# Designs tried in a protein design chat: miniprotein binders against Putative transposase y4zB. Part 5

Target 1, 356 residues: Putative transposase y4zB, of Sinorhizobium fredii (p55729)
Amino acid sequence: MITTGTPTTRRSAAGTAGADLCPVERCGEPARPGGRLERQQPSPLSPGQRPLADANARRPVAVFAETFGLLAGQLDRQTRREGRAMLRLIDSTPIPLGKLCGWAKSNGRIRGMKMHVVYDPDSDCPRLLDITDANVNDAQIGRTIAIESGATYIFDKGYCHYGWWTAIAEAKAFFVTRPKSNMGLKVVRQRRIKVAEGDGFTVIDDATVRLASKGDSKLPIPLRRLTVKRADGDTITLLTNDRKRPAVAIAALYKGRWQIELLFRWIKQHLKIRSFLGNNDNAVRLQLFAAMIAYALLRIAARLNRITMPILRFTDLVIRCLFERRDIAAIERPPPVNPSHRRPRCSPHQMSFAYV

## First folded at step 23 (miniprotein)

Design y4 (from v3 with E69K E80K)
Fold by OpenDDE base, fold request of step 25:
Structure y4 (fold): chain B 356 residues (1-356), chain A 80 residues (1-80)
Amino acid sequence: as target 1 above (356 residues)
Amino acid sequence: SPEKIKEFEELLRKFARLLEYVEELGDPELAKWLLLMVRLLEAILKKIAKEGDPEKIQDLREKLDEAHKRIDQLLSKLEK
C-alpha cells in the first residue's frame, strides 16, 4: 500500500551581490608574428622549363633502357649461333600501383601500369615492347613488333587481331594462340594425330579450319585448330597458321608460355612498388628497367655457371644469398632443403595455368 | 675471350652511370636493385676472369668493389 508522497520545498532565490569586475585593461595586440616566409612554392616550372625537367627526368630512363638493350643484345647474340627456331612469346603483365599513385589509370581491376614484353624462350632474351597505362590493350602493343620471317609468335587470347594474324602469315611467320570463345570456326578437314601424347598434355583434336562467317575476308589465311587436354584435366583450344608442324610440337610451343609467366612472377615478386618515393611514371619505368636488367644479368650468370635449375629457383637462391651476404658462387650448392619449408607445390608439373 | 671482357667493360661503364643516377635520385628501391646487379656482375666477372688479362680483370674487380662500397653506403644512408 504505502504511497508516501511528500513535499515540494521551493528553496529561495538568494540575490548574490554584483561584484564590480574591474575593467581588465586591453593588453596590447601581440605584434603579428613576422611575415610567414611564404615557402615560395617552387615557382611552377615555366612552360619552357617543363621540357628541360622532362628531358632530365627522361635521361635516367634512357640510360636504364640502353643498359637493358645492351644485355638483351648479348643474350640474343649467343642463341642465334645455335640455329634454333625463332620463338617469340608475347605477353603483358599489369604492374599494380597502389592508391598513392593517383596518376595511374585503372583497367577496372588494377590501378597501375602494364608492361608488354616479347620474349625469346630459347635465348632467354626478354625485350620490352612498351610500358603503358593498365587500360591499354595487349593486341595494340603486340602489333608494334617487327614481324620476322620464319618466327613463331606465341600469345594468348588477348592478342586477337585478324589483320595482325594475316600480316604474320603474309610475312611467312607463324602464330600460336587461343581463339576467343565467340570465334566461329568451321572444320574444313580433320587431321590425323600421329603422336597425341606430349609432356603433360594430350592432343585430342587436330583440324584445318576457317572462319565460319562471311568474314573470310577478315581472316583470309588457312588456319589449324588443336584441342589439347592437359594433365590437370583442363582442355584448351589452340589456333595456328602452322600447317606443317606436328600437333604435339605446336602444343609444346604454347605450353612454353609459362616461361614468360615466370619472368612476370619474378618481376612482381621483387618489385616493391608500394614504396615508390617517386610516384611518377618515370620512377616506375626506372624500377621496371632495373628489374629487367637484373633479370638479364641473372640469366647471363646462370648460363656462365651452367646452372640447370629453374631460373626462379636460381633467382630465389641469389636473393637469399644477397640477404644472407653469402657468395653467389656458393649457390652451386643448393642450401640444404630445410624440410620444414613445404616444397612450394610448384612442382614443374603443377604449373596450374591459373589463367586469371 | 677478349670480346667478353670488352662487353663486360662496356656493361660496367653503363652500370657506373646507373649508380651515379641512383645516388643522385636517392631511391632506396633502385639502390637495392643496384646491389643485386653489382653482385651479379661480380659473379659474371668471376667466371669470365679465367679468359682475360689478369691486370684488366683486377681493374674490373676494383671498379666493382668500389661500386659495391658506394651502393652499401647509399643503402646505409637511405635506411636512416
Scores: ipSAE 0.688, ipTM 0.930, lowest interface PAE 0.6, mean pLDDT 76
Fold by OpenDDE base, fold request of step 25:
Structure y4 (fold): chain B 356 residues (1-356), chain A 80 residues (1-80)
Amino acid sequence: as target 1 above (356 residues)
Amino acid sequence: SPEKIKEFEELLRKFARLLEYVEELGDPELAKWLLLMVRLLEAILKKIAKEGDPEKIQDLREKLDEAHKRIDQLLSKLEK
């Protein structure tokens, strides 16, 4: 029942506080724009000089590429001696060049280039596939890889090419990927999951699948679909031609894609793209190769020193030692943990799942 | 192993050509990358040295020391 209380209208007054017109100080006449020094655009190199300049610019990139190829070969030979599984993470990273590189193409999000890499997680050996314009499709570059028999290729949904997946299978190799949302898959047979629990994930579905409709003509290989629930609650679907390995092992291989992302973060962190005096394609390529060479040397040095710490931590310590003019040999002693600086415990475990 | 020394020699010959080119370009960021690379090569050589001919290891050290000196000179020229 309880009551109506109306309370009142108080109108209080429009105080007319006088806007004291602060005197319009006469903005002094704009100083005449100083004579635009016509930066004489260097006379456009005659059409005949461009090929020689481009050829001479390509020679140094080739020497950097050859040096990187040599190091990559050394890392790979060492891994082969250890008898490890042939894993190949295929991924790409955009290299943003921004407004300073007016020549660089846009992918609609960034202006820049794209670095395409194959990474062996067991050797920690990157291989450069190509450095392209930012608008080049990942599957176009991924299909240029030499397919190695017995290798397992791990790549995201950007590498969707049915003919290439067929060629991987025909070469007696394997792939693990994510299907595109528009990929019509028909279940042929449900598979028994013997072990569902993995490291921070659960396999919730395992099925033999095929393409729906006329799909068998486009992808004439036996396929398997896995559904994996992560510890964060997110669900991911995987697609593979591997019919034999346990579902948890296949899901763990795809989880390993975070390792190539660490490489890409490292490269981007050390690329001083804004300080490029030479804002051209060649200078960007040289810096990318220099970063890759340095990374490969860091991996060799880490292995020879039996460094068990994560490579990013080792590289951060080496770089700090370089900036601090300390000997790299002093890295064998963990720097005295000054207990007072609560470094934010970026728990290495939490970031591992966010990027799959 | 003698193989590791041979692999290192081949790498050092490639590195020398990188240095020559970076000296011609005068790029301070490439020179900083070369400084990191030479220090890593020195650290690698220190670990493989136990497996090689002492005279060959000394020749490789001298080549690295000269490369390091050239990089430091290049950086000093580019910081002025």
Scores: ipSAE 0.681, ipTM 0.926, lowest interface PAE 0.6, mean pLDDT 77
Fold by OpenDDE base, last read:
Structure y4 (fold): chain B 356 residues (1-356), chain A 80 residues (1-80)
Amino acid sequence: as target 1 above (356 residues)
Amino acid sequence: SPEKIKEFEELLRKFARLLEYVEELGDPELAKWLLLMVRLLEAILKKIAKEGDPEKIQDLREKLDEAHKRIDQLLSKLEK
């Protein structure tokens, strides 16, 4: 039966007030004739001067690239002496360019460029593969890498190319990737997981697989599929040609992709592309190489100082020390982090899961 | 080690060429990158200096100090 309740009304009211007009005639100061200094547009370089201007514009980029190559070589030589596993993280990052960069191509999401990097996580050594238009496919640039026997290449689903994966296997190298959702895989054999638990993840499936289609001719290599549950509850699938390593070790290698994402985050935080005088392809390349050189020097300085803290934290401290004119060696006593700027403690674990 | 000093000298020669190009370009953001780089080179040199000839380490310090001075002068010119 329970009830109806209706009500009601109320009304009001009015208030008026109409305050006044006063017409203060601010006197028209006379428009000084702004002599438009016609910036003489630099006379269009003759067709024969364009190659020389382009060559001269590229000369600075070459010297920056050579300097970066030298530093990368120093970082790599230190690690090779330690006999560590040859790991190669391959990834790309979009470099957004503002509307002011009318020359920049779009990938449908951003206008800008793409930086393609191979990173050795054991040496902390980045190498630039290329700087391309934002619409260039990652697997096109990944295929330009020299394949090293015994190396393990770690890359995301963007690097899907069956011929390249076959070439890696034929060179007696390994890859660890994520299959595309449309990649039909058939289980050939279920594998025993001896150790399931890893650092912040569990291996829940391990199988020998093949392509389901008559396309076995497109990828004529033995494959293994892993299913990994992360601590956040997310589940990922991995694909590899490595038939020997423990499932947890392969999953840990793929987890290591967070290191290249830290590099990309660092670069993007320090790039001031909007303030570049040139706003051209060459200027962007120069800044990217400058950032990479500075990053390589930071890694060298971190190693020489036995810095155990995350590289981003070390970089933030170095930048503060530079602004405060403090000795970089005195970073052992980080200035008290003003607790008000609690940047979220992205635990190394939280950052690792965002990019696997 | 003598090898680390030789590697540092080669790096410093490349850095000097970067400085010349940034002086020619007059780009304030590249000049700020060079300022970061020179301070990192100074910090690296302080760590390798323990293993080097004192005269050679002093020559490398003087070259870094001159490069630092040129970068500061460049930044001061570009902020005006």
Scores: ipSAE 0.691, ipTM 0.929, lowest interface PAE 0.6, mean pLDDT 77
Fold by OpenDDE base, last read:
Structure y4 (fold): chain B 356 residues (1-356), chain A 80 residues (1-80)
Amino acid sequence: as target 1 above (356 residues)
Amino acid sequence: SPEKIKEFEELLRKFARLLEYVEELGDPELAKWLLLMVRLLEAILKKIAKEGDPEKIQDLREKLDEAHKRIDQLLSKLEK
């Protein structure tokens, strides 16, 4: 409710001072700010500085390539001392870079690069021939190989070049390949097959052949055609200049191409191209050489430890033990494979049948 | 053999140059490759050591241990 109260006061006062109206001078028209600040695009690095920047960016790739060449040379020298047959698997693998690498060329199927390899299956030693754009032809790069007398070069139908096959024969070397379907071959002589049965294949035909075209000037070497039936029922034709080796032995050499495909699978599994800094040509080359160096070191370590297991299994064990901080020398027994990870049932034997 | 040790020393010199460039580039995937490589070099050295001069094998071991330490430091820097 309550209540109170009051008061009151007070008062004053005056001052009127008249603020004089200073005159509104007409501020003149604002000059049009037509100054396009031409953002001086940073002057393109003078044409002379690009070669130095490119040379410096290529310098790491050269050191990686030299390190790989050194290791490959060590593996090869050890195998030559063992007196083994000089085998050379020549193959290429596409390195898919996808849409993220806008600089990468397309071969119409894959955007990216191509790694060209010569592989010695007896040393289990890869050598890099080249790393090219995906559109480069395999037969172009295969022709850059130094031909070794007594060597046997094994390659697919992608390496079809008659002058190169002639040069291999003239160097007293051998090749085993697949003819193109359009290659007209005339039988000169049917050959007796002494042993038809091989490991998962049968030799069904063996013939001395010539090119059917009277333009024999293009391939002036005696050839041999083999027809091989695989265990899956598929039939493959082989072409070689080797007139002496048993048909089964030549077919077995061509079957050995699966080894280089395992290498290519391994490399692709360990390449993290999408996470690489800069996603450029040099970055891809550095990863490829790093993978090849690591593979060569794994082969040296496997040989020195007398490892009899498949190289891919050894590499997987080593990589796991490295992540687990275990000594590589303690890899006498694979850690108990926790049975929960379903072994991909690809027995090494089943893969060997697919590539005859 | 003295030849295997000489080949290993040459390889280790090339590896040291790879490490320098990967430290400059700061690439974590290349650093992981170098970690695999150094551990493989250690495993190789452990096998060739049985045939080598002990002092020379010790020098090579110390060089690998230093390279391993530098790679671990690089990885720790690049994971931050």
Scores: ipSAE 0.674, ipTM 0.924, lowest interface PAE 0.6, mean pLDDT 77

Design y4 (from v3 with E69K E80K)
Fold by OpenDDE base, last read:
Structure y4 (fold): chain B 356 residues (1-356), chain A 80 residues (1-80)
Amino acid sequence: as target 1 above (356 residues)
Amino acid sequence: SPEKIKEFEELLRKFARLLEYVEELGDPELAKWLLLMVRLLEAILKKIAKEGDPEKIQDLREKLDEAHKRIDQLLSKLEK
């Protein structure tokens, strides 16, 4: 019902008199000498000084690399003693360098470098393969890996090289990858899926396949294609030479790639490549190795403390504790989850699907 | 095991060389990485110490404490 409508009130124009306040002379603010300290860009080293600067800068990088190699070797030896599966996640991440890094090459999208890593997901042991220019192909660096018999290599579509996949198979090793969209595959035999449901995915197709082209000579190995539907609704195709393992197990191995993506996210979050000293190849390499050393030490510390929490959560807590000058041993008491702050449950599942 | 202590000593020798280079470079971001590393080495040593010779563990603690002190000095120098 109720209508209530009212009112208009007009109130008036009272014209109060402008008192002539005297023009106080604007004392001229003294022009602050904006002495733009031109930070003299360090004169570009003469062509003859570059080799010596590069040689001297390579020595620190080598010691960082050796230190990382030692830690990675310790983590790997511990894993081998535990008899865990020989899994090898192979991936790369672009390291974007700002416009200040004029020396950095571009892949057409990102100017910077590329870090190539092998990761053992069972040991949580990263190994650095190489740090390259951003334009270096993943499959070129992936082919530098020593093929271990019985190992399973897991990599994305960027690692497409038929000769390398053949060499993996000939070494009695396995690979799990995504085929490129232009890879013509012919079904040889449809396979029965015994168990379709996996953790956050369903296997919807399983087939023995071959190359469709007369170039069967280019990939003379028996292949298997899986089609996997994720919980988010996305469908992916997997390619493997593993003819024996259940489809769900192979899909689960490929799902495990999220772990190396988490490592790369962690590294990128902690890399402050924007430092003035970080504007050269060697400084970027030093920071990358420093991050990798710190990560390896975090993994050792986590293992020795029997930490059951996800490694990223542990690393975030450790970093916070270090910045807060708290004892790392106090991490055993999770801070009381104040139940009132519904921090968005980033369910570990939601982060796993967005990048695979 | 004596092997873990030996592996830790080798890590400390490598870490000491990293510290020397970071002191020479004067990079505050590398110095912050070294601070993280030394704290992690201390935490690792605290766990392996139960399995080692007490004298050897004490020597390793003193080496870590010296490295930590040098990193703190470096950070304090670079924050000024």
Scores: ipSAE 0.695, ipTM 0.930, lowest interface PAE 0.6, mean pLDDT 77
Fold by ESMFold2, fold request of step 25:
Structure y4 (fold): chain B 356 residues (1-356), chain A 80 residues (1-80)
Amino acid sequence: as target 1 above (356 residues)
Amino acid sequence: SPEKIKEFEELLRKFARLLEYVEELGDPELAKWLLLMVRLLEAILKKIAKEGDPEKIQDLREKLDEAHKRIDQLLSKLEK
């Protein structure tokens, strides 16, 4: 079967959030019998009101997903900018579940799932595109994003789909990516590099290129290849349809992908799974949405309190205050039901309710 | 900020629904996530409550305090 767990390629998907609402087998994993047939998912009136008798455990996932969507929208409203070029970082991260977890699919490298995210670094707004089986390729999910004119989409080489890249260009939008190792490129013209030095890197080549032997008809847009030497790393090659911005600016946009890597690191450091053998699709999805909700709340809290430290360190401080309060609650009466509550005193780098 | 208070009220209603489901599931890891979330919600409410309707703010604090107590009880039960 070509499509598994993705709403984009199945007619039974009724809306934009069809991946979490796809029909599933009773035990929480899609069955793949010798026909690879799946039950059609009904379209509920609201996400939390689906009438699914054999998927009763699916209702909590929908409520968690709705809550995260609400928070993502609130983050967007807090940092809106008019007239600025929009950046969209697209990436995925594997969630390994172990070789003995029989319900989880394998992509030949890991057995488990993948979490696909679009991140706007200017609004600090993560948006969960999908949580899929590990065997769903990145380009399938990347194509589900609504293309915004003037935006720049930044993604890795796993998102190679010439039709999608053409659609981005036709929408008067841009992409910055890396070519796959088997992508043959022919230099059409060299471009002058007037400013080569960037923050932690040097642009050493800038060229107009095309696909080498069969690609012009398959990707009928102008392509530009940059070669970038990183100060503390290897040389990398970038590919873009942006012919106007300076090479150093385009390379800086790609370097900015570290921001989504910080999100993924945060999730993985705080994600706990009881037992991979005892978990199902639904249990993993709940944990991932819970982590994303907590991350969004952390970002809201940090903004309201003007916290400028890295999110990982802020999280550690908040968790330490949590542990201290839990120790108190274990030996003391619960706080009274009134407007005030008792918080442990925290250092200047910790969140403090009394000094905001 | 009246807009932020209204957004918080909607968020708190969603959070109460999350807590209901986590209580049904009895999952200790999800309960720990809810504990972190409720503490963050308390911090957010304190910050946005500076210029709000005192009756609405008090109502929100009481609902949040109740949710926090339910989470503490759930965690105590699951940690036996």
Scores: ipSAE 0.717, ipTM 0.943, lowest interface PAE 0.6, mean pLDDT 70
Fold by ESMFold2, last read:
Structure y4 (fold): chain B 356 residues (1-356), chain A 80 residues (1-80)
Amino acid sequence: as target 1 above (356 residues)
Amino acid sequence: SPEKIKEFEELLRKFARLLEYVEELGDPELAKWLLLMVRLLEAILKKIAKEGDPEKIQDLREKLDEAHKRIDQLLSKLEK
């Protein structure tokens, strides 16, 4: 088997701490060679800000990353349940830095960086895969994940890589994704839909399919295609290698991707990235890891204090208590401001935060 | 819950090192993040301390109080 360029992409890189977060200085190799040649000269710095462009600046990033890894492991251990489905949501989010950050790369729409996350909704436990230049392909980073047998990986169509999907299937794991628009599929046979109605959607079609190729297949695994009509939107098409679970259950797993959107929204609302215009990538990395550490602590604190309000509102109230010096536990009874929908209280997919 | 106290001790050691680096960097946004973190650590300790060794809990509380004080002083300096 071929070796990847850094230990951050190998399955054997998983050590005592969870995930593939490897300090850059320990390998002696470039951490992310894919964006190395495209790095521009640093922009002039704004007054009152420190540059983080040398080896000493990289050591603080590693310490922050290790601290987050410790917290993520604590969240995972504290919410384990027997017989739970192992779900792994995979996504990335752009971190726009604007045109004044000359060192930042562009992907044609946004100049900045991208944060790549694997998220376990049952433990509400994020794992940071990488923070890359905006032009790095999602599937390149997704392939770095050590495949866990029995797990279900849920990702968007930007993660299309047939070799990786084959590896998932060979590990007796599953994926749920959307096909790219240029992916030709041929129906092999229709499947019976016993339960079509789900929460906010209806399964219209369920079929065994294959790639529209007649010679050697580049994807030699069973494929299943679902067509799902959403109550508040258009129809969508899903692809999976899971031939056993009911169609409505598979569609519900894909719908559950909204949970990683909430994490991304929380991070973006509490980052002051615009105040770092003219900084370097290490400064942005430090703030992203700080936000992830704070998120993990917030989840642990909320769980221990039996707080069930939405995390965005809880964060806002905690920040106000810093000014007023009130006990954080007293926040559990704030005035009603937004009659928002509560998170599911007892769900196999959601047990990490909402204790019943 | 002795296991949770041991995990908290390790976390507090990591946090102390984060604070050292943020003091050296002089970054006010990171210092604000540390202020939020120390308040959350205080809330966590208060809850896990209910069944812990009182001497160990007091030692952890004192270390957190000192870290909180250092963060307040850092923020005051950087806002000037």
Scores: ipSAE 0.721, ipTM 0.943, lowest interface PAE 0.6, mean pLDDT 71
Fold by ESMFold2, last read:
Parts: structure tokens; C-alpha cells; sequence
Structure y4 (fold): chain B 356 residues (1-356), chain A 80 residues (1-80)
């Protein structure tokens, strides 16, 4: 059934910013994320903790972080980047810890922490930006990234910070994001759409826009707005500073965020938290780094064995291989499948554009 | 290649340090992560061993086998 018109984005609420504010960086608690993985942000302490206990607990975290850094570097060196767009997927995922973890802060939906990741899909190279309390704003962490000229940064509406978007544009880099629901935009001119149909979506509008108000925000860069109708979902709006790429290509870049969701799903499916008496946030950090190390090793092993199946499928089979002690290379040729029992794959809703 | 073998040597040294800390901590969930890691390291070594110095490769295999046994023993001890 063909649908026309301009549906409003009523499925999404203003998720992170209040109706009173345009910028996402709402002032509140001081948070200074470190750029070096070897140094962690201070965390809330239980009454029984002392500075010496914190130092001892952080030494194992640093060793795990260093090991992950070595593996991430190996993945990056194995990748040939010539002729490909430099893509950086930025996202965060909540790590819920429950009501009984008194040291963990709440963001109104969960009590716990968040893991913030920059993912290069061409190298399969995740880089951990930070592990923060759940109440730390995504844009606070996103703006800590060193901006790479020519790169395209793809992130959701929780990363709204006009100063950071301006810095991206000034570095001759690009972003693709969604505008927040309270962001007023004025059409400057319509753009012609030569190719509207993409994989699972149709671009129905492409316009040069500007902010409708300059009283609360000043975003002195050229902006482009796309309206995209998803085959398996509703209509969404995208915002970018990229005036050259075709609209369908920009929409496809944003759809490609599913790749970081696969990483997050894998980590969370295998994550178990055992608390240490005296410092529970370090126990969480150790398990998160362990998961990231294992993920990097999985990617290295898959590349060396020329495995081309989706990562979740490969991970499941590797775990079975460990149980059966058979060669990982044998996974490349899975057993015969009855037509009524198709090969396992990611769920349709996780592979769909609707995750946006 | 020689570069891959040298990288693997460095990685195995760091992995040995991880195992030391996990044995000290006695954390069964971290030990399970190390079991997955050592099996992946075994698969990686098997693939890169075809182009390496046989004496170095044998040394790496022995160190990895020892680490694997220590992880299995640790997991058995902690499940009680």
C-alpha cells in the first residue's frame, strides 16, 4: 500500500533534551572524560573505599585497556582504506546495573553506566571513547573525539551540540544525524532527487535548510535536510553538512549504523557482572574491556580464516567450536540446511532501518 | 610473516599478564573470557604458523598450551 503525506515523527519523544533547551549539552554535574584509555574518570565511591584501593583496582583495568589498544591497532593495519569513505559510527549503549547498585547513577530510564564507542566499519575497528555514569550526556563524550579531515561521522540525535558540529565542518569533515524534535528548520531551497530508491527506504525530500531561530543557538554552517520513508517503518528526518553526496547515499550511511548495534548486542549478550567488594565500577570496566578484547580477537580470527558470514553468526559458531574442539576454518562450510530450517541470522528488526 | 609472529609474541606476553591478574582476582566471569580468548589465540597461531620460524612457533604453542591448561584449572577451581 502506497502512502503519501508528511507524517510527523510522533513515535520519537524528545529523548534526552528538555523542551526548554535547544542544545543537548545541559549543564549539571561536572564530567571530564579523559582522552587516554589508561586513565579513568573518577566514579562514585562507597563509604568503605579509600584512594589506595582505587589505585590498586585501576591497575588491572589499564592492562586490559592496553591489550585492547594493541588489538585495535592490528585490525587497523590489516585494513586497506584506499578509495573508501572514512566512516566513523558513534553511539553509546546503556549497561544497566539494577537498583541495588548504590554507586551507579540513573538517567531516568536505567541505573548504571554507558559505553561510548567510535566504530570504523571498514577496519572492523571499535575504539572505546569512554565508560561513564548513565547520566552523562552523549554529546559531552562525542565532542572529545579528535576530528579527522574528510571523515563522515554518523550519530543519533542524542549527540546534538552545535559547537561540535561547527568544529566538524571547519575540519572539512562531515556528519549525518537526526535533528531533535524541537529543532526549528527553515527551508532555503529544494534540491532535486535524481535517485530516490535505496535498500529498504525511499528519499522523499531533500532541502537546503537553516535554523529558524538564532536566539538560542548559532550554527553558522550549511545544512541539508533529508526526509526518508522507510519500507519497514515510519518517516525519519536526517540532517547533514554534506552538500555533495546523493541523498540516497547519505541515507544509506545513516542506515549503516546497524553495524555498531551488532557490536553492542554481542557485548551485552555475553556480559556478566560480578561485583568486587569495595569498587564495583572497576569490575564492570574489566568485563567490558575483556569483551572488547574478545571481539577484536574474533575479528582477527575471522579475517585470517577468510570467514565472510555475519559476526553474530560467526561468534555463535566459534563458541560451539570451542565446545566441540573443532577447527574454526571448518565453520566456513556449515552443514547442509533443510529448506524449512534456514541458517541463523540477525533478527529482522535489528537489521532493519527501523532501529533508527 | 615475521611481522605477524612478532606481533603475536607481544600479544601473548600481554595475555599472560591478563591471566596473572585474573588468577589473582579469582573472577569466574573474567576466566570465561580468557578461555574464549585463548581458543581464539590458538586459531590465530595455527593460521600464521605456516609462514613462521618453526622454533619460535613451537615456543609460542607451548606457552599457549600452558596458559590454556591454567585457565581450565582456574575455571574448575572457581566453579566450586
Amino acid sequence: as target 1 above (356 residues)
Amino acid sequence: SPEKIKEFEELLRKFARLLEYVEELGDPELAKWLLLMVRLLEAILKKIAKEGDPEKIQDLREKLDEAHKRIDQLLSKLEK
Scores: ipSAE 0.704, ipTM 0.943, lowest interface PAE 0.6, mean pLDDT 70

